# VHH binders against q3afa8: the designs that were tried, part 21

Target 1, 265 residues: q3afa8
Amino acid sequence: MDKASLGIGIFDSGVGGVTVLKELINLLPGENFYYLGDTAHVPYGSKSKEELLILGDAIIRFFLKLGVKMVVFACNTSSAITLPILKERYPVLMEGMLEPLRKNMPAKAKVGVLATEATVKSGLYQKKLMETNKFQEVYMIACPQYVPLIEKGIVSGKEVEEATREYFEPLLKEEVRDVVLGCTHYPFLTETIQKLYPKIQVIDPAAYVAREVYRKLKENKLLGENGGKVQFYVTGDEKSLKNLGSLYLGYNIDRVQKIDLEVIV
Key: E = the ipSAE of ESMFold2; O = the ipSAE of OpenDDE; V2 = 0.75 times the mean of E and O plus 0.25 times the DockQ between their complexes.

## First folded at step 8 (VHH)

Design n6 (framework vhh_7yz9_2; at its last look DockQ between E and O 0.78; V2 from the best seeds 0.00; counts 0 for: pae E 4.0 > 2, unsure alone 59.8 < 65)
Fold by OpenDDE, look of step 8:
Structure n6 (fold): chain B 265 residues (1-265), chain A 126 residues (1-126)
Amino acid sequence: as target 1 above (265 residues)
Amino acid sequence: QWQLVESGGGLVQAGGSLRLSCTASGSIFSGNAMGWYRQTAGNEREWVAFITSGGSTTYADSVKGRFTISRDNAKNTVYLQMNSLKPEDTAVYYCARVAVFTWYGSGSYPDAFDYWGQGTPVTVSS
């Protein structure tokens, strides 16, 4: 079997990963994708490393059973915590949200990062960014209002704008010009953010991820030629994926398969 | 890579003043945020004040109104003017580069320090 004809697995704890999927589809039209939303176990940010590893193993096994040539961790938490471990456990190419950005983002004196409270509190994201020596000042902004609004389908309007103004106040004060979206949900708000702050460069890590995926596939001679299919899977509720995913992707997600992860303790 | 050297510590009576200095070498000082923290024996280090590359200053609640952080980029030096000193201000004071700031909706806090100096002791007597 031509390994290059195999699909790419993408997973997230919820619908946020579709923002990564969109970038991948755009850059890699010759690939087939399997998207898994682990909605039964959301949120990931509150889970222990051990718990995340158990879930991660199950997810990788799931994709391997489907037959994939690569797995994309479209989850910041998993990218930071479990990816470094899991990539050593399984003989499949893996990529996450953080490394492509770290490696390829240009150096800046100042950078802002919009992230969830859990991400900010973990310290892992900023630690990894600082290890690159690309930045003198990193401003981590906890954005607790964003995910709840996005999950309700509120990606524009007064509520989002007010939250955004609040979050950007410290960034503007420090004359930060580059702002990283440190959550896979946040690209839903890109248009709103850009409207409010047209001089700010909004950086979506998903773009870097897509480029890195392309690079790795090319390097390994695994680029697909006859793809274009996307299959959607969930472990729990599918509503968010169907509604918000459809909205972001620009087409109706009609088919979502519910699966049970084989968790091995 | 960076070296920081603190000075200005000493013994002072309560109500008195001290001015600490920290001189940096090895990199572009003006592009970096700088801060002060202090530590007493047996206790955790606590941040005292920081100043961004843009000149914004932030102080711990315990020193607000009494301490002033400033910088001279031409001299690669950050200062801590300490007024109205109290016995509880007694500690070893360290200078560091502040690389990460965190905002939780009420203010910016230093999240990551690096390139520590050797420290300068401050003793405030009753």
Scores: ipSAE 0.753, ipTM 0.895, lowest interface PAE 0.4, mean pLDDT 93
Fold by ESMFold2, look of step 8:
Structure n6 (fold): chain B 265 residues (1-265), chain A 126 residues (1-126)
Amino acid sequence: as target 1 above (265 residues)
Amino acid sequence: QWQLVESGGGLVQAGGSLRLSCTASGSIFSGNAMGWYRQTAGNEREWVAFITSGGSTTYADSVKGRFTISRDNAKNTVYLQMNSLKPEDTAVYYCARVAVFTWYGSGSYPDAFDYWGQGTPVTVSS
């Protein structure tokens, strides 16, 4: 059995993980990918650690049945809470959203984070950043206008620019130079942000995730060469993946398979 | 010695003033945002004011216009000037290094910190 020919599993509670998938496809064109949105169990942020572990176990077992050499946790909640435990339970390589950020960013006095109001209120992103001990000041910016605009396909122009100026005002006042995209929708706005603020370094954790996946596969001699296939799965409603996912990836997602996770009670 | 030491608390009559000081070791203070918090018995600490490393200030609504935060980087000291004191301002006041700020569009709020002082009690009598 050629382990390098096995695929890469990617999961999120919803459609957000396609921003990670896009970076992986671009950096690793020789790989096959399996994307799972666990839409029957969203939101993950309200679930207990025990519930998340049960779901994570089921998702990893699903990917192992498909034949994977690596699982990417494209969910911030799962990356923080379940990945450290599940990596000890399974021999498959794993990568999450925040360890690549920790590994690839230098220590900084100041960092800004753009996130949804729900993400800011959850405290999860803040907690992970503080665990790094790399930052002296973290500015969390709630950006409630962004997701509605992006869902309408509005990623440039006056309305987006006005919202962006509002959100960046406190960051500019404090001379913050490094800004993390703390929501999987926000990579759609990178060009607009960079046009308005060319001196700000926009940081998409998805790009760091892709780099670390590449590094781990290369170091383990697991890089594939015959890939380029992407298979899509959901556990519930598929509409957001077909709509938003297709928009972000730049091609039509023709088939999405609905599956039931085999959870252990 | 990595310490935050508050001083300047005490008993004061309503309408009076107090000036709190917080002196820090250089590594805690230098290049970091600082804040003042207060706590009444049995409650969580609540923020009062903070000042960024660049000198920008923000205040809780309950103290805005009455309290002023400032810093002296050469002395590793942050101050809280408290004027027009009310009995409701009675609390133990803590100095802290502020690590996380949250902006909801209506204001910037301190969200997390990693060093605390020992506290200085303030009692405002009628």
Scores: ipSAE 0.217, ipTM 0.596, lowest interface PAE 4.0, mean pLDDT 84
ESMFold2 (binder alone), look of step 8: mean pLDDT 75; pTM 0.766

## First folded at step 9 (VHH)

Design p1 (framework vhh_7zox_3; at its last look DockQ between E and O 0.79; V2 from the best seeds 0.60)
Fold by OpenDDE, look of step 9:
Structure p1 (fold): chain B 265 residues (1-265), chain A 126 residues (1-126)
Amino acid sequence: as target 1 above (265 residues)
Amino acid sequence: DVQLVESGGGLVQPGGSLRLSCVASGFTFSSYAMGWVRQAPGKGLEWVSTITSGGSTGYADSVKGRFAISRDNAKNTLYLQMNRLKPEDTAVYYCARVAVFTYYGSTTYPDAFDYAGQGTQVTVSS
């Protein structure tokens, strides 16, 4: 079997990963994708490293059974915590949300990072960014209102704008002009953010991820030529993926297959 | 080479005041957030205060309303005015270059710093 004809696995704890999927589809039209939302175990941010590894192992095994040539961790938590370990355990290419950004984003004196409260509190995201030595000041902004609004399908309007104004106040005060979306949900708000702050450069890590995936596939002679298919999987509720995923991708997600991860304790 | 040199520490009675200074060299001082951290005997490092390059300030709850951080970019100097000192403020105080600044609501604080000075001893005792 031609390994290049195999698909790419993408997983997230929920629907946020579809923003990464969209970028991958756009840049890699010759690829087939398997998207897995681990909705049965959301949120990941509150789980221990051990728990996340157990889930991670199960997820990788799932993709390997499907036959993939690469797995994309479209989850910031997993990218930071489990990806470094899992990449050593399994003989499949892997990529996450952090390394492509770290590797490829240009140096800036100041950078803002919008992230969940859990992400900010974990310290892992900012630690990884700072290790690049590309920034003088990194401003981590917790955005606790965003995910709940997005999950309700609210991506524009007064509530989102008010929250955004609140979150951007400290960034504007510090004359920050580059802002990283540190949550895979947040690209849903890109249009709203840009409308409010047209001079701010919004940086979506998903774009960097897609480019890095392309680079790795090319280097390994694994670029597909006959792709275009996307299969959706969930471990729990599918409603969010169907609704918000469809909204973001611009087409209706009609088929979602529910799976049970084979967790080995 | 980055260098931070603290001064101004000493012995003071409860309710007293001290003013710490930190002179920075080896980098563009005005382009970085600066802060103070302290370490009490037998305890870990505790964040005290931060001032960003833009002049925004943050304080730990334990010192809020009593301490004031400021900077003079022309002199490459960071200051900490400490008023109404308490015995629990006894610690070695370190000047630090803050690399990560966390903001949540109205609260700002550093998550990390990349450089710190040798420290200056502050003792509050009757």
Scores: ipSAE 0.474, ipTM 0.785, lowest interface PAE 0.9, mean pLDDT 92
Fold by ESMFold2, look of step 9:
Structure p1 (fold): chain B 265 residues (1-265), chain A 126 residues (1-126)
Amino acid sequence: as target 1 above (265 residues)
Amino acid sequence: DVQLVESGGGLVQPGGSLRLSCVASGFTFSSYAMGWVRQAPGKGLEWVSTITSGGSTGYADSVKGRFAISRDNAKNTLYLQMNRLKPEDTAVYYCARVAVFTYYGSTTYPDAFDYAGQGTQVTVSS
């Protein structure tokens, strides 16, 4: 088979990866995508490294059986914790959320990062940003309330606003003006964040991810031609993907295949 | 080259005071967060205090109320005033530049340092 005709696998713990998928569809209209939301195991942000590796192995094996030329880790937690390990185990091309940000983010004196607890505790996101030499002060904010709210479809209103004010308090004190969305779920909150803090520049790495996927496919002569299809999979509840995911993508997700991951512990 | 040069260490009796200084060069001092870490004999590094570029200070629980961090941006100098010293404060004290702060719930801590000095010995002994 022509490797360029293979699809691109994209995974996240839930609906969050749709924010990356949207950018990929727009930039790479000639590609076929397989989107997996691992909704039986959401949220990833509270899981151990060992749990995430077991799930990541199963997800990559699932995509390999579908026939992919690349796997996109559309999960900041998995990108920070598991991608460096899993890329050594599998010969398939991989891209995550961290390297595209590192490569594409302009220099800033101060930057804030909203992230999951697992991403923060890993230390790997922090290390990756420091390797850029683009920032003088980095402020990592663990945001444990966000993913559960987003997966329930709650992206605005009092509860989200109160959590957001708490998370932004240290950023405001230090006059941080640039804030990176360090979880693929968090773009659903951009309107709420900008309503509260119109002077803050919200940075979504999803566009950077799409650019790096394009570059890797081009460099490896793997760009597709006659794609444009997206197939959706979940391991559990499909509600947030069909509802919030459809709204974000701007079209109806009406067919979602439920699968069981083949976990090998 | 980034240079951090500590001074002001020495031998002091329990209950006494010392003032540590750190002169910085090779970077725009006023734009960076700074801190003190220490290493007691046979122990790992322990964070003592931090001060952000905006002047916000933080302290480890073991030194709160006894130590005061400050900075003089005109002199490119970081200070640590240490009062009511205890034998447990005996350590080599390092001046460090802080690159990352992390906020986990209500807890904040310096998460990464990108430069540290050679250290100055503080010994608290009768």
Scores: ipSAE 0.593, ipTM 0.823, lowest interface PAE 0.9, mean pLDDT 90
ESMFold2 (binder alone), look of step 9: mean pLDDT 85; pTM 0.859

Design p2 (framework vhh_7zox_3; at its last look DockQ between E and O 0.77; V2 from the best seeds 0.60)
Fold by OpenDDE, look of step 9:
Structure p2 (fold): chain B 265 residues (1-265), chain A 126 residues (1-126)
Amino acid sequence: as target 1 above (265 residues)
Amino acid sequence: DVQLVESGGGLVQPGGSLRLSCVASGFTFSSYAMGWVRQAPGKGLEWVSTITSGGSTGYADSVKGRFAISRDNAKNTLYLQMNRLKPEDTAVYYCARVAVFTYYGSKTYVDAFDYAGQGTQVTVSS
């Protein structure tokens, strides 16, 4: 079997990962994708490392059974916590949300990062950014209003704008011009953010992820030529994926297959 | 090599004042945020104050209104004016280069630093 003809697995705890999927589809039209939303176990941010590893193992095994040549961790939590471990356990290419950004983003004196409260509190994201020595000042902004609004399909309007103004106040005060979307949900708000702040450079890590995936596939002679298919899977509720995923991808997600992860304890 | 050297600590009575200084070397001082942290006996590190490269200042609630942070970029020096000192202010005070600002709202933030000095002892006692 031609390994290059195998698909790419993408997983997230929910629908946020579709923003990464979108970028991958755009850059890699010759690839087939398997998207897994682990909606049965959301949120990941409140789980222990041990729990996340158990889930991670099950997810990787799932993708391996499907036949993938690469797995993309479209989850910031998993990218930070479990990916470094899982990449050593399984003989499949892996990529996450953090490393492509860290590796490829240009140096800036100041950078803002919009992230969930859990991400900010964990300290892992800012730690990883600082390890690059690319920044003098990192401004981490907890954005607790964003995910709930996005999950309700509210990506524009007064509520989002007010929240955005609040979150950007400290960034503007410090004359920060580069802002990283530190949550996979947040690209849903890119248009709204840019409308409010046209001079701000919004940085979506998903674009970096897609480029890095392309690079790795090319380097390993694994680029597909006859792709274009996307299959969707969930472990729990599918409603969010169908609704918000369709909205973001610009086409109707008609079929989502429910699966049961084989968790080994 | 990054170097931060604190001075100005000492013994003072409650209600008294001290002014701490920190001289920085090994990096472009004016391009970085700077701050003070302290460690009291038996306690962990506590953030005290920060001044950004742009000149914005922040203070812990415990010192707000009593302490004032400032900087002289031409001298590569950070200052902390401490007024109305209390026994609970007793601690080793460290000068720190601040790298991360964490905001949970428009006026609430926590700072993280990547370098700190050797510290200077501040003792407030009658």
Scores: ipSAE 0.652, ipTM 0.852, lowest interface PAE 0.6, mean pLDDT 93
Fold by ESMFold2, look of step 9:
Structure p2 (fold): chain B 265 residues (1-265), chain A 126 residues (1-126)
Amino acid sequence: as target 1 above (265 residues)
Amino acid sequence: DVQLVESGGGLVQPGGSLRLSCVASGFTFSSYAMGWVRQAPGKGLEWVSTITSGGSTGYADSVKGRFAISRDNAKNTLYLQMNRLKPEDTAVYYCARVAVFTYYGSKTYVDAFDYAGQGTQVTVSS
């Protein structure tokens, strides 16, 4: 079997991972992708480490059955909490949201990060950023309202604006000008954030992820050439993937396969 | 070399005051958040107070209203004014450089210090 012809598995708790998928499709047009939204268990941001490990393990096993050469953790919560552990359990290349950010983020005196509660509580995102020595002050903001609103298709209007004003209050107070979207759902909110705060630089790590996936595949002689197909899977509701996902990708997602994860407790 | 040198500790009666100083060198002091942590006998480190590079201050509940943190960027010096001292304030006080602030709902946490000094002893006793 030619490992370079195997696909790339990408997962997120819901629709958010399409923001990473878009960048991957653009940079790696010769690859086949399997996208899984674990919508039966969304949101991940409120789940325990143990729950996330059980789900992540099942997702990797699902991708291995499909035949993948790499798994992309397109979920900042899973990247922070589960990737370091699951990487030791499976002989498949893995990439997440944190290492590409660490490698590619420009140096700044101050940086803000919007993230899920689970990502913030893990402490691992903070540690990864501090290891860079690129930042003097890091401001981590837990944003528990965002993913539920986005998964309902609510990406603008009063509810989002009120939450955003509260989340940004400490960043404005400290004159933080550079804000990282520390959840793959949050790029759906960029327009709303820019409307409220036009002078803040919003940083989406998705392009960094695509660059590091390319680098790892090239380095391991696993770049594909004759792919270009994307297959979509969910574990629960497919509505947000078909609606918001299609809008963000710029084409209709018309075939989504529902699966049940094989969980080992 | 990053160096943080604390001074101003000593023996004080309950209700008294002390002013701690910390002279910093080896980095651009004005660009970093700074703070104080303390270690009581037989206990772990406890966050006391922080001040951001922009001058915003934060305090642990146990010292709020009694302690005041300040900085003089021209002198590369961090201060902690401690008033109405209690026996439970007895500890070694360390000057620290703060790296990460975390906001969870209305609560603010300081969750990373990357350098700390050698400490200065504060003893509050009759």
Scores: ipSAE 0.436, ipTM 0.709, lowest interface PAE 1.3, mean pLDDT 89
ESMFold2 (binder alone), look of step 9: mean pLDDT 82; pTM 0.827

Design p3 (framework vhh_7zox_3; at its last look DockQ between E and O 0.83; V2 from the best seeds 0.66)
Fold by ESMFold2, look of step 9:
Structure p3 (fold): chain B 265 residues (1-265), chain A 127 residues (1-127)
Amino acid sequence: as target 1 above (265 residues)
Amino acid sequence: DVQLVESGGGLVQPGGSLRLSCVASGFTFSSYAMGWVRQAPGKGLEWVSTITSGGSTGYADSVKGRFAISRDNAKNTLYLQMNRLKPEDTAVYYCARVAVFTYYPSGTTYPDAFDYAGQGTQVTVSS
């Protein structure tokens, strides 16, 4: 019954959540992590609220069977749309991408945000940023091409650069210099973005998420001490996790377990 | 204290013109995006036009080509030139400070959120 020894579940629609996992491992070396990429259902950015809730519910139940003390929604789309609802259904601690961003983001006159269509349409990301009173102008950019390209392992080259130029056109016109990566996949594109636009400051919320996870575990007396293990799961194709995930983490992901989610309709 | 004061509304015949003004105070006007929204009797708010701090303009389809938004940063004043007015343009027009813009890949651009609005000025277009 030692809850502090339970693991932390982390999920994303695919490989993108690895960018959050990296920050969590670095800040919380005493914790065990379970990473799930829902690759059978990627991309999440084009899915309805109802579909995302069904998937999120199944993912939380999967993590509860593994034994977790916290679930991290390492997906901006799921954090915006499903976390507020699923938090009320389960007693397990939860953290997502939006609240850590709201709490930790520095003041800027202008800020751009790259996000999925679903995140933009939810209106919740914009609301969180406005609540800060830290910004004069916020520019939300819907980026529907990014997650599909990243999940295929395409993070550089002409197709990505063309999409990036189109997405950045409004930001350049308004001289926006600070751009938030509003999807956990988008840090894979940081090198490409910086190659095209060296003067843009790219802001990745993943470090903010790790900080808030630490605070919640500490406040609830749930910090672990004898962990350090990471287990990887997918629901479909594991290629992007093993390839891009390994590259980003700096070590080889050698074992990935394929699972089927138990969906309740 | 942020204040936005509209003026220039009135009664005008179809096909006529009006110029709305909005004097801003309590903030650095040149640093903020501004816009016009309107509310017809018994209806919700409809955005009309926006102008960013950098001078980029946007218009609702219903007014494009007929209305022109502009700003004079030295006078802290926002303008809306309204030409070829139609009865459908009848509304209370509000000056607003715009906080959020949203861009989709289809090229669709529109203001997403306003953080301050004025008291409004009535525009009535009738024959």
Scores: ipSAE 0.527, ipTM 0.761, lowest interface PAE 0.9, mean pLDDT 89
Fold by OpenDDE, look of step 9:
Structure p3 (fold): chain B 265 residues (1-265), chain A 127 residues (1-127)
Amino acid sequence: as target 1 above (265 residues)
Amino acid sequence: DVQLVESGGGLVQPGGSLRLSCVASGFTFSSYAMGWVRQAPGKGLEWVSTITSGGSTGYADSVKGRFAISRDNAKNTLYLQMNRLKPEDTAVYYCARVAVFTYYPSGTTYPDAFDYAGQGTQVTVSS
């Protein structure tokens, strides 16, 4: 079996990972993708490391059973907490949300990071960014209003704009010009953010992830040539994935397969 | 090599004042956020105050309204004016180069991490 013909697994706790999928599809048209939304166990940010590892193991096993050549952690929490461990446990290429950005983002004196409250409180995201020595000042902005609005399909309008103005106030005060989207949901708001602040460079980690995935596949002679298929999976409710995923990807997600993760305790 | 040297600590009575100084070397002082942290006996490190490269300031609730942080970039010096000192302010105070900040919609600002700190200066508030 030609390993290069195998698909790429992408997982997130919910629908946010579709923003990463979009970038991967754009850059890697020769690849097949398996997207898994672990909607039965959302949110990940409130779970312990142990719990996340149990889920992570189950997810990796799921993808291995399907036959993948690479797994992409399209979840910031998992990228920070479980990916470093799981990559040592399983003989499959893995990539997450943090390392591509860390590795490839140019140095900046000041950088803002929009993230969930849980992400900010965990301290893991900023820790990883600082390890690169690329930044003098990192401004973490908790954005508790964003995910709820996005999940409701509200990605423009007064509510989003007001929240955005509130969140960007400290960044503007500090004359920050580069802002990282530290949540996989937040690319839904890119257009709104850019309308409000056209001089701000919005940085989507998903673009870096896609490039790094391409690089790794190329180096390992694993680039696919006959791809273009995407299969969607969920562990719980599929509504959010169907609705918001379709909106972001620009086509209707008609088929979502519900699965049960084989959790081993 | 990055170096931070604190001074100005000492013994003071409750209600008294002290002014701490920190002289920085080994890096472009004006390009970095700076702050103060303290460690009381038997307690962990506590954030006290931060000033960004842009001049924005933040304070812990415990010192807000009593302490004032400032900087002189021409002298590579960080200051902490401490007024109305309390016994609970007794601690070793450390100057720190601060790199990570956390902002909340409520306007709360505090540093998440620093990469360098000085040797510290002892502040004792006692009658």
Scores: ipSAE 0.681, ipTM 0.863, lowest interface PAE 0.7, mean pLDDT 92
ESMFold2 (binder alone), look of step 9: mean pLDDT 82; pTM 0.821

